# Designs tried in a protein design chat: miniprotein binders against o43061. Part 37

Target 1, 338 residues: o43061
Amino acid sequence: YNHSPEIQRSVYTLTGLAPSSKMAFVTMLTVRAANGENEVENTQQDWYYNSTRLLVHRLVKFKPTKSKYPVVVLAMKGIDQWKLDQLQEDGAIVKVVDPLYAHEVVDDVNDIALLDSRWSMMFTKLRVFEMYEYDRICFLDSDILPIKKMDKVFDVHQLSYSKDSVLFPPTLFYKPRRSIFWRRFTEEFAAYGLTRDDLYPYVFAAVSDPGMWHETPPPFKDYFNAGLFVFKPLKAHYKRLMALARFPKLYDNANMMEQSLLNFAYNSAGAFPWESLDWTFNGLWARKNDLPYLKAVHGKHWQPEGSLGYDEDTSKLWWDAFQEMQTYHDQQRNADLY
Short names: E, the ipSAE of ESMFold2; O, the ipSAE of OpenDDE; V2, 0.75 times the mean of E and O plus 0.25 times the DockQ between their complexes.

## First folded at step 14 (miniprotein)

Design y2y (at its last look DockQ between E and O 0.90; V2 from the best seeds 0.00; counts 0 for: pae E 3.5 > 1.5)
Fold by OpenDDE base, look of step 14:
Structure y2y (fold): chain B 338 residues (1-338), chain A 99 residues (1-99)
Amino acid sequence: as target 1 above (338 residues)
Amino acid sequence: SVSRLISEASLLLYLAAYLIRRAKRLLKEGDFEEALEWLERALRWLQKALDLIREALELARQLGDEDLIQSAEQLIREAEDLLRKAEELIQDARQLAES
């Protein structure tokens, strides 16, 4: 009972964060093979690149959604230089990062639920946790489309513990692959060469993942989508994440890739419970009724009718947004020629 | 970059194809004027795509890159097909709007 998410949350003090000039939106652009989608159809089109461009355009250029904060694209090494140049032209800060290969991160790759080539670089997203130059980062998947200003996403809390609180080490439960029994995991920070004071205070906030089509508003689930999260980059937290990442058995055998890991690492019952962001910052499985509330929609909205998760209204939003971006660039090119 | 041109052109073809599909729905709904607007936009994007592809094709030929040549030629065929479809729908839409 002392390990219930509610009890664990009750021992933490939430402190509002002051404004910082060192905040950024960050997205990851991976090499197509890493994105795991056998979008079999048009091998020539990099949809994630296109969606990344649109995301950058919305946050940097498009007045209704333009942010005051910088937009960083973490580009995996091996992306074509012309794509990087274009993203810079779009107004992003491009930072090239080396991939994190699953075989380098995980002690036993056979513990990964899905051994597909797409999973080989799934941990590359964790490179965002090394961006120590920022006090706070909002990570966004490249398939997020801002539809309103998102700057308030940074209005999160810092979690600290009371020194007087005997924080019993929270016990997490995990089910190893092929096990019928749940096992207990008690986190020992010393195993990472870290103290509690190295790890607190921390910031980690995300949106609950509805997992499917939902009513408006979506029901809250104690599981967050890793497509959007706000955190404070800390060396100790990166070290901790990498230590946990070694053992897919802890985090559902990486069934949902880095999302599984993050949901384990920031589990509500754990030492570092996640903060719930307003659902409107990450419109998952969004439909028409959600749109008035949403600040962003999340999905592969470029996909044709008949695709899993296709929605006509969100598809329209994406293509209309994309057309606006193209129109903008055409106008700029014409203006630069005169 | 030839690859950039091909990528940009391909994307414009997808955009045009989307607009054509949207226009087809509008035509079925009786929104002929709006359908025409989207079709005209589709044509503009198709024309831009064709220009980019032609440039890409020429550059690819100069480089002697057969794979890029083939890719560009394929995109030309796709663009021309979409262009024909858009033009046909424009004619249909105009006829319906005048009726």
Scores: ipSAE 0.605, ipTM 0.844, lowest interface PAE 0.9, mean pLDDT 88
Fold by ESMFold2, look of step 14:
Structure y2y (fold): chain B 338 residues (1-338), chain A 99 residues (1-99)
Amino acid sequence: as target 1 above (338 residues)
Amino acid sequence: SVSRLISEASLLLYLAAYLIRRAKRLLKEGDFEEALEWLERALRWLQKALDLIREALELARQLGDEDLIQSAEQLIREAEDLLRKAEELIQDARQLAES
């Protein structure tokens, strides 16, 4: 679709980036809290581990979708070693990361809701922004299934301040109107010592989130889905994200977890607008009519009929992909024996 | 290792259950030969799952771990139910395809 957020060309310059050997796909595998399971019919299954394996398989082994770039799994400390070993055997680079807990990130954690394990999973996902060894990362949730080649997702721009601008740069940070939390943030943020040269140029691109069932193509909304995004890891941007994360009221009390934080941090009205990726890289609420165009479907499509977001065609697509992966592994086992 | 065997077997049971449900729809739509292919594939995955579960059960008994024993025994019952359903549908499909 063509309804990208407008970036002010009088202030910003967008520069296409050359291919690099230091690009990577990154996903995350988390530990499930024993009291956090909400999927009764499949509680014996570790669907996130299995969907992570399928994602790795589709990017590493399955010729119709495989990538020339490495695939990294960020595994939260506490994942069983045999799962990590299997993901490495599948062809992923596995990196174990320490969790980030709400008490370590958020100021004044007197809200019992902030003790929810979902908050620690959200904050731990921010570890991806510390992977400075890569020039460009495409993060994707483990419940994304590539169905076509994904490598063009890296065809993004970096955003820099235009030297030809006759205007001062926009406000360095987006702020809500008349918030006492913004005043406290501004005072404390000055101590981080970040300059404009530390923060520009940058890369952040994502797909617009339709939020519901939609026509094909989905309508553009100036609000992106955090299940897939492309960025350049930069120390200044990580510091900025961690500073913003301290104040949940700035990002709607994490109503949509990390998606709320990232949409605040890269709001199109602020100093660091997001770039819109083509909708076909992150197919949310997908149906049959979307499939000829999509490069990836996003959802828990292993769930049975009656589940929220169930669609027969995407369910079949997911199970066909899973069956192909199992057949691949069975054939490899036979080859190893002979 | 027991947890890995149970995890793999459980997922194969879900795959087999999916194949059986799809085959039942194919039979209602009159696609008898395709239904048979899906059902026979489901049987192969069920047998592989049962092999994994029986290995897991043997190891769980050697460890004396009652929770793992109960988990493996539950999976065996689930696999046997799926096997029975698949075999019944295979018989139905073969009769319909020969008419």
Scores: ipSAE 0.372, ipTM 0.777, lowest interface PAE 3.5, mean pLDDT 82
ESMFold2 (binder alone), look of step 14: mean pLDDT 87; pTM 0.844

Design z1 (at its last look DockQ between E and O 0.01; V2 from the best seeds 0.00; counts 0 for: pae E 15.3 > 1.5, off the site)
Fold by ESMFold2, look of step 14:
Structure z1 (fold): chain B 338 residues (1-338), chain A 81 residues (1-81)
Amino acid sequence: as target 1 above (338 residues)
Amino acid sequence: STSEVSLLIYLAAWLLRRAKRLIKSGDFEEALEWLQRALRWIRSALELARQLGDEDLIQQAEQLIREAEDLLRKAEELERS
């Protein structure tokens, strides 16, 4: 009760919306698997590189969608230098980060199949929470395509708690994969080297994930998509996330690995509930009727007909955008030759 | 770079496979749009391959252009029928 969204909403305020606040859009570019050893993973990584370029282009160069805020690409160490150079020429700030391997993060790596590259990528993605030079960050997966101005995404609330809400221990609930029983996990912030007050106020906002095809607008679900979220980088929250990540049994979801961790950590019934962003900032399972409202479309739109989540109208939209970017760069190269 | 040109050729080949499926399903107008996009990409890739002097990439791009032009003619004939 004491940590419910209703109690915390009574003290919410907007912080960091002054014109001098330092905001950024941040995306991540990961390494491919060992070169030539897994053609599917290598091909997917090359698609993600091109999708990252398109996202940068849309926020930096393309006038209908460009932002007044910087765009940062966090590139995992090992990305080919020519890709990093190209992203910098495209107008991104490129920041190389060291990977976080599962054996360095999780207490017992044998509890689950943590050799999956998605788990390693999820742990490395937590480094975005270390970018303390910014007042607010909007993280975007590289397969998000802006189609309208995005800068209003930063208009979110600073979240706090009341002194009356401190009498109950901060409690999270989870259901282990091989159990029919729910478990309770009660946080002891002292075990993280923190007090409860170190963790407030905070900012964390994301878009509800419909999880399937939907009407326009989609119905609200109390489970957010981790492909786009707005937060304030805070040392206490990074320490908390790293502590929770140690125990994958708390958040293990075969379909939604990093999304499960963040939904666990910012559960609406817990001590740090997430704030719901307008659905139009992250158009999931999007179809033709959604497009007039959307500011961004989210999906692997390069994939062929028959792929999970394929839609003809959003696929065409994505490929039109990719062609516009290629034309832009062809014109830049031709200007350099003539 | 040669890696960028190779990626453009891969993407163009993937677009041609999409156009083939659209022709099979009778969506000829959409198939023509995708074929025109593929041709623009392949021609961009060919220009870059020539600037790099990479004969293997030049041959790959030229083969894809021939394939795309054949599909374009097929789709235009079927649309008119």
Scores: ipSAE 0.000, ipTM 0.296, lowest interface PAE 15.3, mean pLDDT 79
Fold by OpenDDE base, look of step 14:
Structure z1 (fold): chain B 338 residues (1-338), chain A 81 residues (1-81)
Amino acid sequence: as target 1 above (338 residues)
Amino acid sequence: STSEVSLLIYLAAWLLRRAKRLIKSGDFEEALEWLQRALRWIRSALELARQLGDEDLIQQAEQLIREAEDLLRKAEELERS
């Protein structure tokens, strides 16, 4: 079944979104659960903080990538206040959020493929879906580096249900862990205490995940990366997501954490197929040949040579960007002294 | 809704902070655009707050209007200089 998102979208009325004043970029800064005393985890936490600062800097201050939209950092409760203050000084809106623990979200935590301290809070990203004050949100992982203006990422469609177009109810398939058979999932909105009208219109757009090194442009895969997505926060959709989240068996036992859930919830074959964003908004596994096209690169580009997914060109790009940010702050401090 | 008013106030306050920085950097044209946008949002927020009878939101909106207008004047003065 060529579940091309495009074919399934023919069932929905696509309306272009007018620029809304209620749009924001949102990233999340998480507390790494201090696993054991190892110095290595603290260093990684600092890098995510630094990467978050860099993201904020690019969207708020750096002229080539500066956005007209606000940047919100969802900071998990427990982040040091000085980090929050610094991010606010960097020009971000800081919103502190409580974590969503896996045991609070999932009926049976044993259905999660990997449950460690890091995974215990994987669903905290879902807090972005509660940001009902915004009409559109572009969520970005903190390891995304804008390299061009990204404001057009909000140029997505609102999908409305057309009664005339759905001959058959959307059907999803899932394969429980250790099962050789696919199971059918038929979604009943009433099970969530929702009507169809509560759930439409909706917005959900993301970039196809190539999953590995790729040619330029990457091939399209009907699976999106959850490191960047544009959506409309709706109470009904949050309620739906949380209902689905209860059952990891539906979404590959959360093998890819919240990405598994989102790819199930917004599956192309489902009631809420995801919209494909241009691949240039989320440069996954990016290399030199991709850079001329990309608006953002996505990865832990601060990692040294020999790390998984290391690429010299993207690493250099990140470090140059980081240095620019440091230089910027140094210049500002000097200017305030004079 | 109270949520909508709060959002507009929050967004406007963000724009004001950004505008202040732009003024300091000499980016007066951009600052003016942001201030004008902020003022539109705050004015809308104020009206909605009044309709809701929320005195706290009214006061916040009014304060932000004053700040925005002050920044606007400053930016305009600096642009002419």
Scores: ipSAE 0.000, ipTM 0.170, lowest interface PAE 12.8, mean pLDDT 86
ESMFold2 (binder alone), look of step 14: mean pLDDT 85; pTM 0.806

Design z3 (at its last look DockQ between E and O 0.01; V2 from the best seeds 0.00; counts 0 for: pae O 12.5 > 1.5, off the site)
Fold by ESMFold2, look of step 14:
Structure z3 (fold): chain B 338 residues (1-338), chain A 81 residues (1-81)
Amino acid sequence: as target 1 above (338 residues)
Amino acid sequence: STSEVSLLIYLAAWLLRRAKRLIKSGDFEEALEWLQRALRLIRSALELARQLGDEDLIQQAEQLIREAEDLLRKAEELERS
């Protein structure tokens, strides 16, 4: 990108959004991984199922973190029905979605590596952008643990270009380059009957990804973590994401899966810059000094010492939370017997 | 459900195998943590299995509890040495 982020930001207008009755938290539950090292991958998916239950519990039942908004679990087709039934009993809205496979999304799929289940999980996550029944969604990965109230995460802005700005032509932010890929993108977009005006205003907010151990608070990096983001589901933006997804070379061959795609699509130097959320909503690489401020910790905290991102204090926090959930369910079952 | 009990037993067994490796390597404090985590899963599974009246799952959970408690005693003794 040749554009200065400061020039791009100077032509955008930020408008704060009022609360809406149609806001939701959304997470995704994936099927078990492919047969490679079946026990290891299946064990991780079983922990993801329990981590999803814990997330639902923290937003629906656990009073210190309970939300007033619904919690939706997007479940990939093929997840065992008993897991879906349990999540519904836990208080989630469960919606089954068809997977999006790499061969259906990417133009050049002859590389066998694109058939990896991680690619399918990445593309299927884009289904969240089709949930037009909601005015605003906070998507969060199932390995995020709320530890304080989360509802203020929805206090975001919509971004629009200002037709009253005299500083810079607004069209530069719609078409930053005239390469063959951008021409094809424009043609594909027009085939859906969509224009630049359908892309504004929009909402996309996320937390900066520190990428490593950090001070408290972490320093800002102009690269967000896709484990938590707040957006308004818009048809034009979904079509844009699907068009961009066809060309993995644009987003670093999905080096960071969906995070690569979304950072490309909402790059600060592009036509649709992301809004930075307060770091406390998505506690990455979190350690003891972060915990008094964090509203959520993010990581596979069930994993043992030696795992990437392991921290003793966040591990204990996660296991204490999981035990509290188990105790809650044990107590509910005993109460139902009387 | 019986499927949830089976899943908890499977995951607890996985945690116990982790704890066994830690005991062999002399990481006794970490082993104790994993043993306590496994015991919490097994005890939850046992409670649910009893409510369901599934004698096979009850016996599986009870056997895992005995194994975990033996390992816990072993790890505590070795940590003191």
Scores: ipSAE 0.225, ipTM 0.717, lowest interface PAE 5.1, mean pLDDT 82
Fold by OpenDDE base, look of step 14:
Structure z3 (fold): chain B 338 residues (1-338), chain A 81 residues (1-81)
Amino acid sequence: as target 1 above (338 residues)
Amino acid sequence: STSEVSLLIYLAAWLLRRAKRLIKSGDFEEALEWLQRALRLIRSALELARQLGDEDLIQQAEQLIREAEDLLRKAEELERS
């Protein structure tokens, strides 16, 4: 009875969070390791830059989606200065960050499912967890396009517990690579040099990932997409994440990069279960029938017909939005000349 | 282990009961959150039960999923009213 999960969960309290002046949207612009001669990688980098600009434009300038909250672009060191300058001109706060290399994060890089140049810096996204100057952050992948106001994304809960409560470490399960058997992981905060009080209260909310084309609304899955999440930056949580990150075997050998790690760290069966955001904040695999409900669409919608995940309606939506941004800048330049 | 899966199922069942109480009290937002959490736990339990080949645990988890989904629908309907 004393070790009953029921007793442990009874001590948790969800508290709604009031608006804070210290909230921000954060996106990341990464340097793609130029694997040598392939023109294709440079074109992809440019599209991610363009998509980042579009995201910034939507949140800062475009009236229908304009947010009252600041937009921060975490730019990986090595991004061209002119791109940083342009993003600042677009109204973003640009913060340059050092990469987190996989070999620096992971004890054994051979435990990573895919070892390529793109994956070498996959953990750089975790730098967002060091942004302690903010009370809440909504992280967005640069390929998210706001189509309605996003500000309500910050209306999440804080999970706390009573100090008088006794919590036993929850048990998580993981499946090592090439194993058919699940293994137990019991988290000990002391192993991180942390106490329970260091780690609570916390905030972490994300949208369920449908993983494929879906009906409207998408079915809920106990797996969230790491392309959009709301959290409270806490030193203890960063420390915990980095400790867990050392062992890819815990999080599906990083098969989905940082998303695998986050889904392990904030597992529903763990000490820090994730909060489910409304699916409309992260329209994954979106189609025409989803658009009336969505606040944002998520995907590489600049890709041509025939690409994986191509959808005509969402592609058009992205290109129309991109064109609007270009028109806006052209008008501003003309206005400054007169 | 079978015992661990059973504990997850038990916890999920408890969360459903709590959510049901919250629905009755008109606390729909909180109820929805607890239901979602319960569903997550149950689905995890179901997956583990399937891997173990424990038919009893599979059936229990599947039943709880149905109950949770029914409660979710109810809570959503009441929240919209």
Scores: ipSAE 0.000, ipTM 0.208, lowest interface PAE 12.5, mean pLDDT 85
ESMFold2 (binder alone), look of step 14: mean pLDDT 86; pTM 0.820

Design z4 (at its last look DockQ between E and O 0.01; V2 from the best seeds 0.00; counts 0 for: pae E 19.2 > 1.5, off the site)
Fold by ESMFold2, look of step 14:
Structure z4 (fold): chain B 338 residues (1-338), chain A 81 residues (1-81)
Amino acid sequence: as target 1 above (338 residues)
Amino acid sequence: STSEVSLLIYLAAFLLRRAKRLIKSGDFEEALEWLQRALRWIRSALELARQLGDEDLIQQAEQLIREAEDLLRKAEELERS
């Protein structure tokens, strides 16, 4: 809910955009985050690759969910070349990116609550905000499975302010780790080398994160999941994000990594409130009753019974989808022999 | 499978840290929700660790259960206060 009276919303349909407008789905494939070698690390990396292939397949090839927009895979440096080649053959645009380490982003890594070797690259997702060649991006984690058409996800507001409005200093709120009181942080855009006009209009929309098992539909929570979000990549917003990122104390000591940062930067009470997307685009903690409505399920559904967030119905759905992809590739092999 | 148990323990420890912060911040209702969920995961991890016979994972899971139960009791008492 937006408490700032100076923010004027506008609605843009896809047909209202310039004919040269470029939309894309973007996902990310990362290397193992753990420091060390063992079978779990190798298995997890292989299944992240498998889930990325399935996501690409669902948006590029599988007719019930196929998109008319390109699909881009941001692959972190260090992913085996044959995996990149396969993703390109699957129909993705593959771009290699450097990791973005926490110690390169924040002023003091000791301000991060849960930093260890597995989380040291937690800010790498921010690379997606530098893809200025696109007018609107839908980022989605590689463990999201489309089960219906997703293209309407781009139908969100472009937000602006009235030039005639009286403006107030942009203020964000945060609660220090041991405090019962909220504190104010007033942004000075000039300190970033920016003006207010550099930052508007903007787009940022995401799905509310229930954080746990829920009824259908899930209750709204004023905290979004960073596994799927729609935004317009803008240099001014990237500069702002990187400036805020320096100070983890402002965003819950990065307790939920980059998700904490984004929730702080696009807080609903601030100068750049997030827009709530329909929950069906990002099915978090999904169970049987959710499935008739969902356009995508979100989770590591390849994991066995007993795993975090395991549900029998979504697990079967994922494995059926994976089997369909394998059948598709077998049919392509037979066509090559023809 | 041992690595699966280790992952469950790590994620549960993350939830316990979040619950501790919520308790200190006075948001006891949300803290209770996270604690109950974390406790279910740790108990599942403990059962799997026992089936594998991994004494190190058993000890880790048992320690987290004790910590979670203490936090849950504390949060319930503070909520009623």
Scores: ipSAE 0.000, ipTM 0.124, lowest interface PAE 19.2, mean pLDDT 79
Fold by OpenDDE base, look of step 14:
Structure z4 (fold): chain B 338 residues (1-338), chain A 81 residues (1-81)
Amino acid sequence: as target 1 above (338 residues)
Amino acid sequence: STSEVSLLIYLAAFLLRRAKRLIKSGDFEEALEWLQRALRWIRSALELARQLGDEDLIQQAEQLIREAEDLLRKAEELERS
């Protein structure tokens, strides 16, 4: 069964979504669980904050990348108020959210591949699926840097099932940890207390993850990066996600955290295949040759030379962007003083 | 949540407006698709509104259902004609 995303999509009606005023960019700022007083964790926390500010600045203030859509920062409870205030000043809508702890989400936490402080709160990103006030959300990891306007990211399709489509119940396969055998998962919506009609139509689009350095353009892989995705918040889908989340065995023991879950939940062979966004919206492992095409670059570009995934050109772009943001704020402060 | 219901109502109303335009342009097949989708959303909204006991949302949803069903009938009639 060539579970080509294209074949599975053929059983769905793709309908273009009209523009809506109820669209938003959403990012998340998390509290890193203070493991021990290691200076390194504080430094990393500051960089994620700085990167979040930069993302907000690019989408709200910086003319070349300024969006017409609101930018929401989902801030985990426990973030310093001054950081929240600053993000509001930067022009973000700040919403404080409670964490989703792994032990609250998963039936057996031992099924998670890695249990550390970072992983304990990995499901907090799923809070974005509860933002029912929006028609469409583009979620962005805080380490995404817009370099062109991204507003067209919302130009995705809504998937509906055709009445005429003899939809064979989609069968997903999963491989339990330490198993050599694949197991079948047949999704029963009734198990979630949902009907098919509760779950359709849906929107879920993301960019294929190349997983490593790549040619330009990157090759398509039937696996998406969860650092950028466009979806429609629906209670039914949140309920479904939370139901699936209970069982890490279904999604590679959460080896890639929420990305594993989402790739299972929106698997191309499943009931809710993901839509492929243009690769230019999420420049993963980007290099100089990609930059002319990209609308955003994705990575921890503040990291020094010698870091994993370091690239001189993308690092320079990030630091130049960061400096521009600082300059902007300095100018604004000076303007308010005169 | 009230927010969810309101969103579904909003979306449904939008689809109904779109369907009306499509009917006027003679795009009946597409109109029917939008209307069917709208109906699903409104029905979900109605159920949720009932669970919430929000009479205003219930009334809005019921009204939209009536409108959608009327448009659906009209579109089907025009498509057969």
Scores: ipSAE 0.000, ipTM 0.153, lowest interface PAE 18.3, mean pLDDT 85
ESMFold2 (binder alone), look of step 14: mean pLDDT 85; pTM 0.806

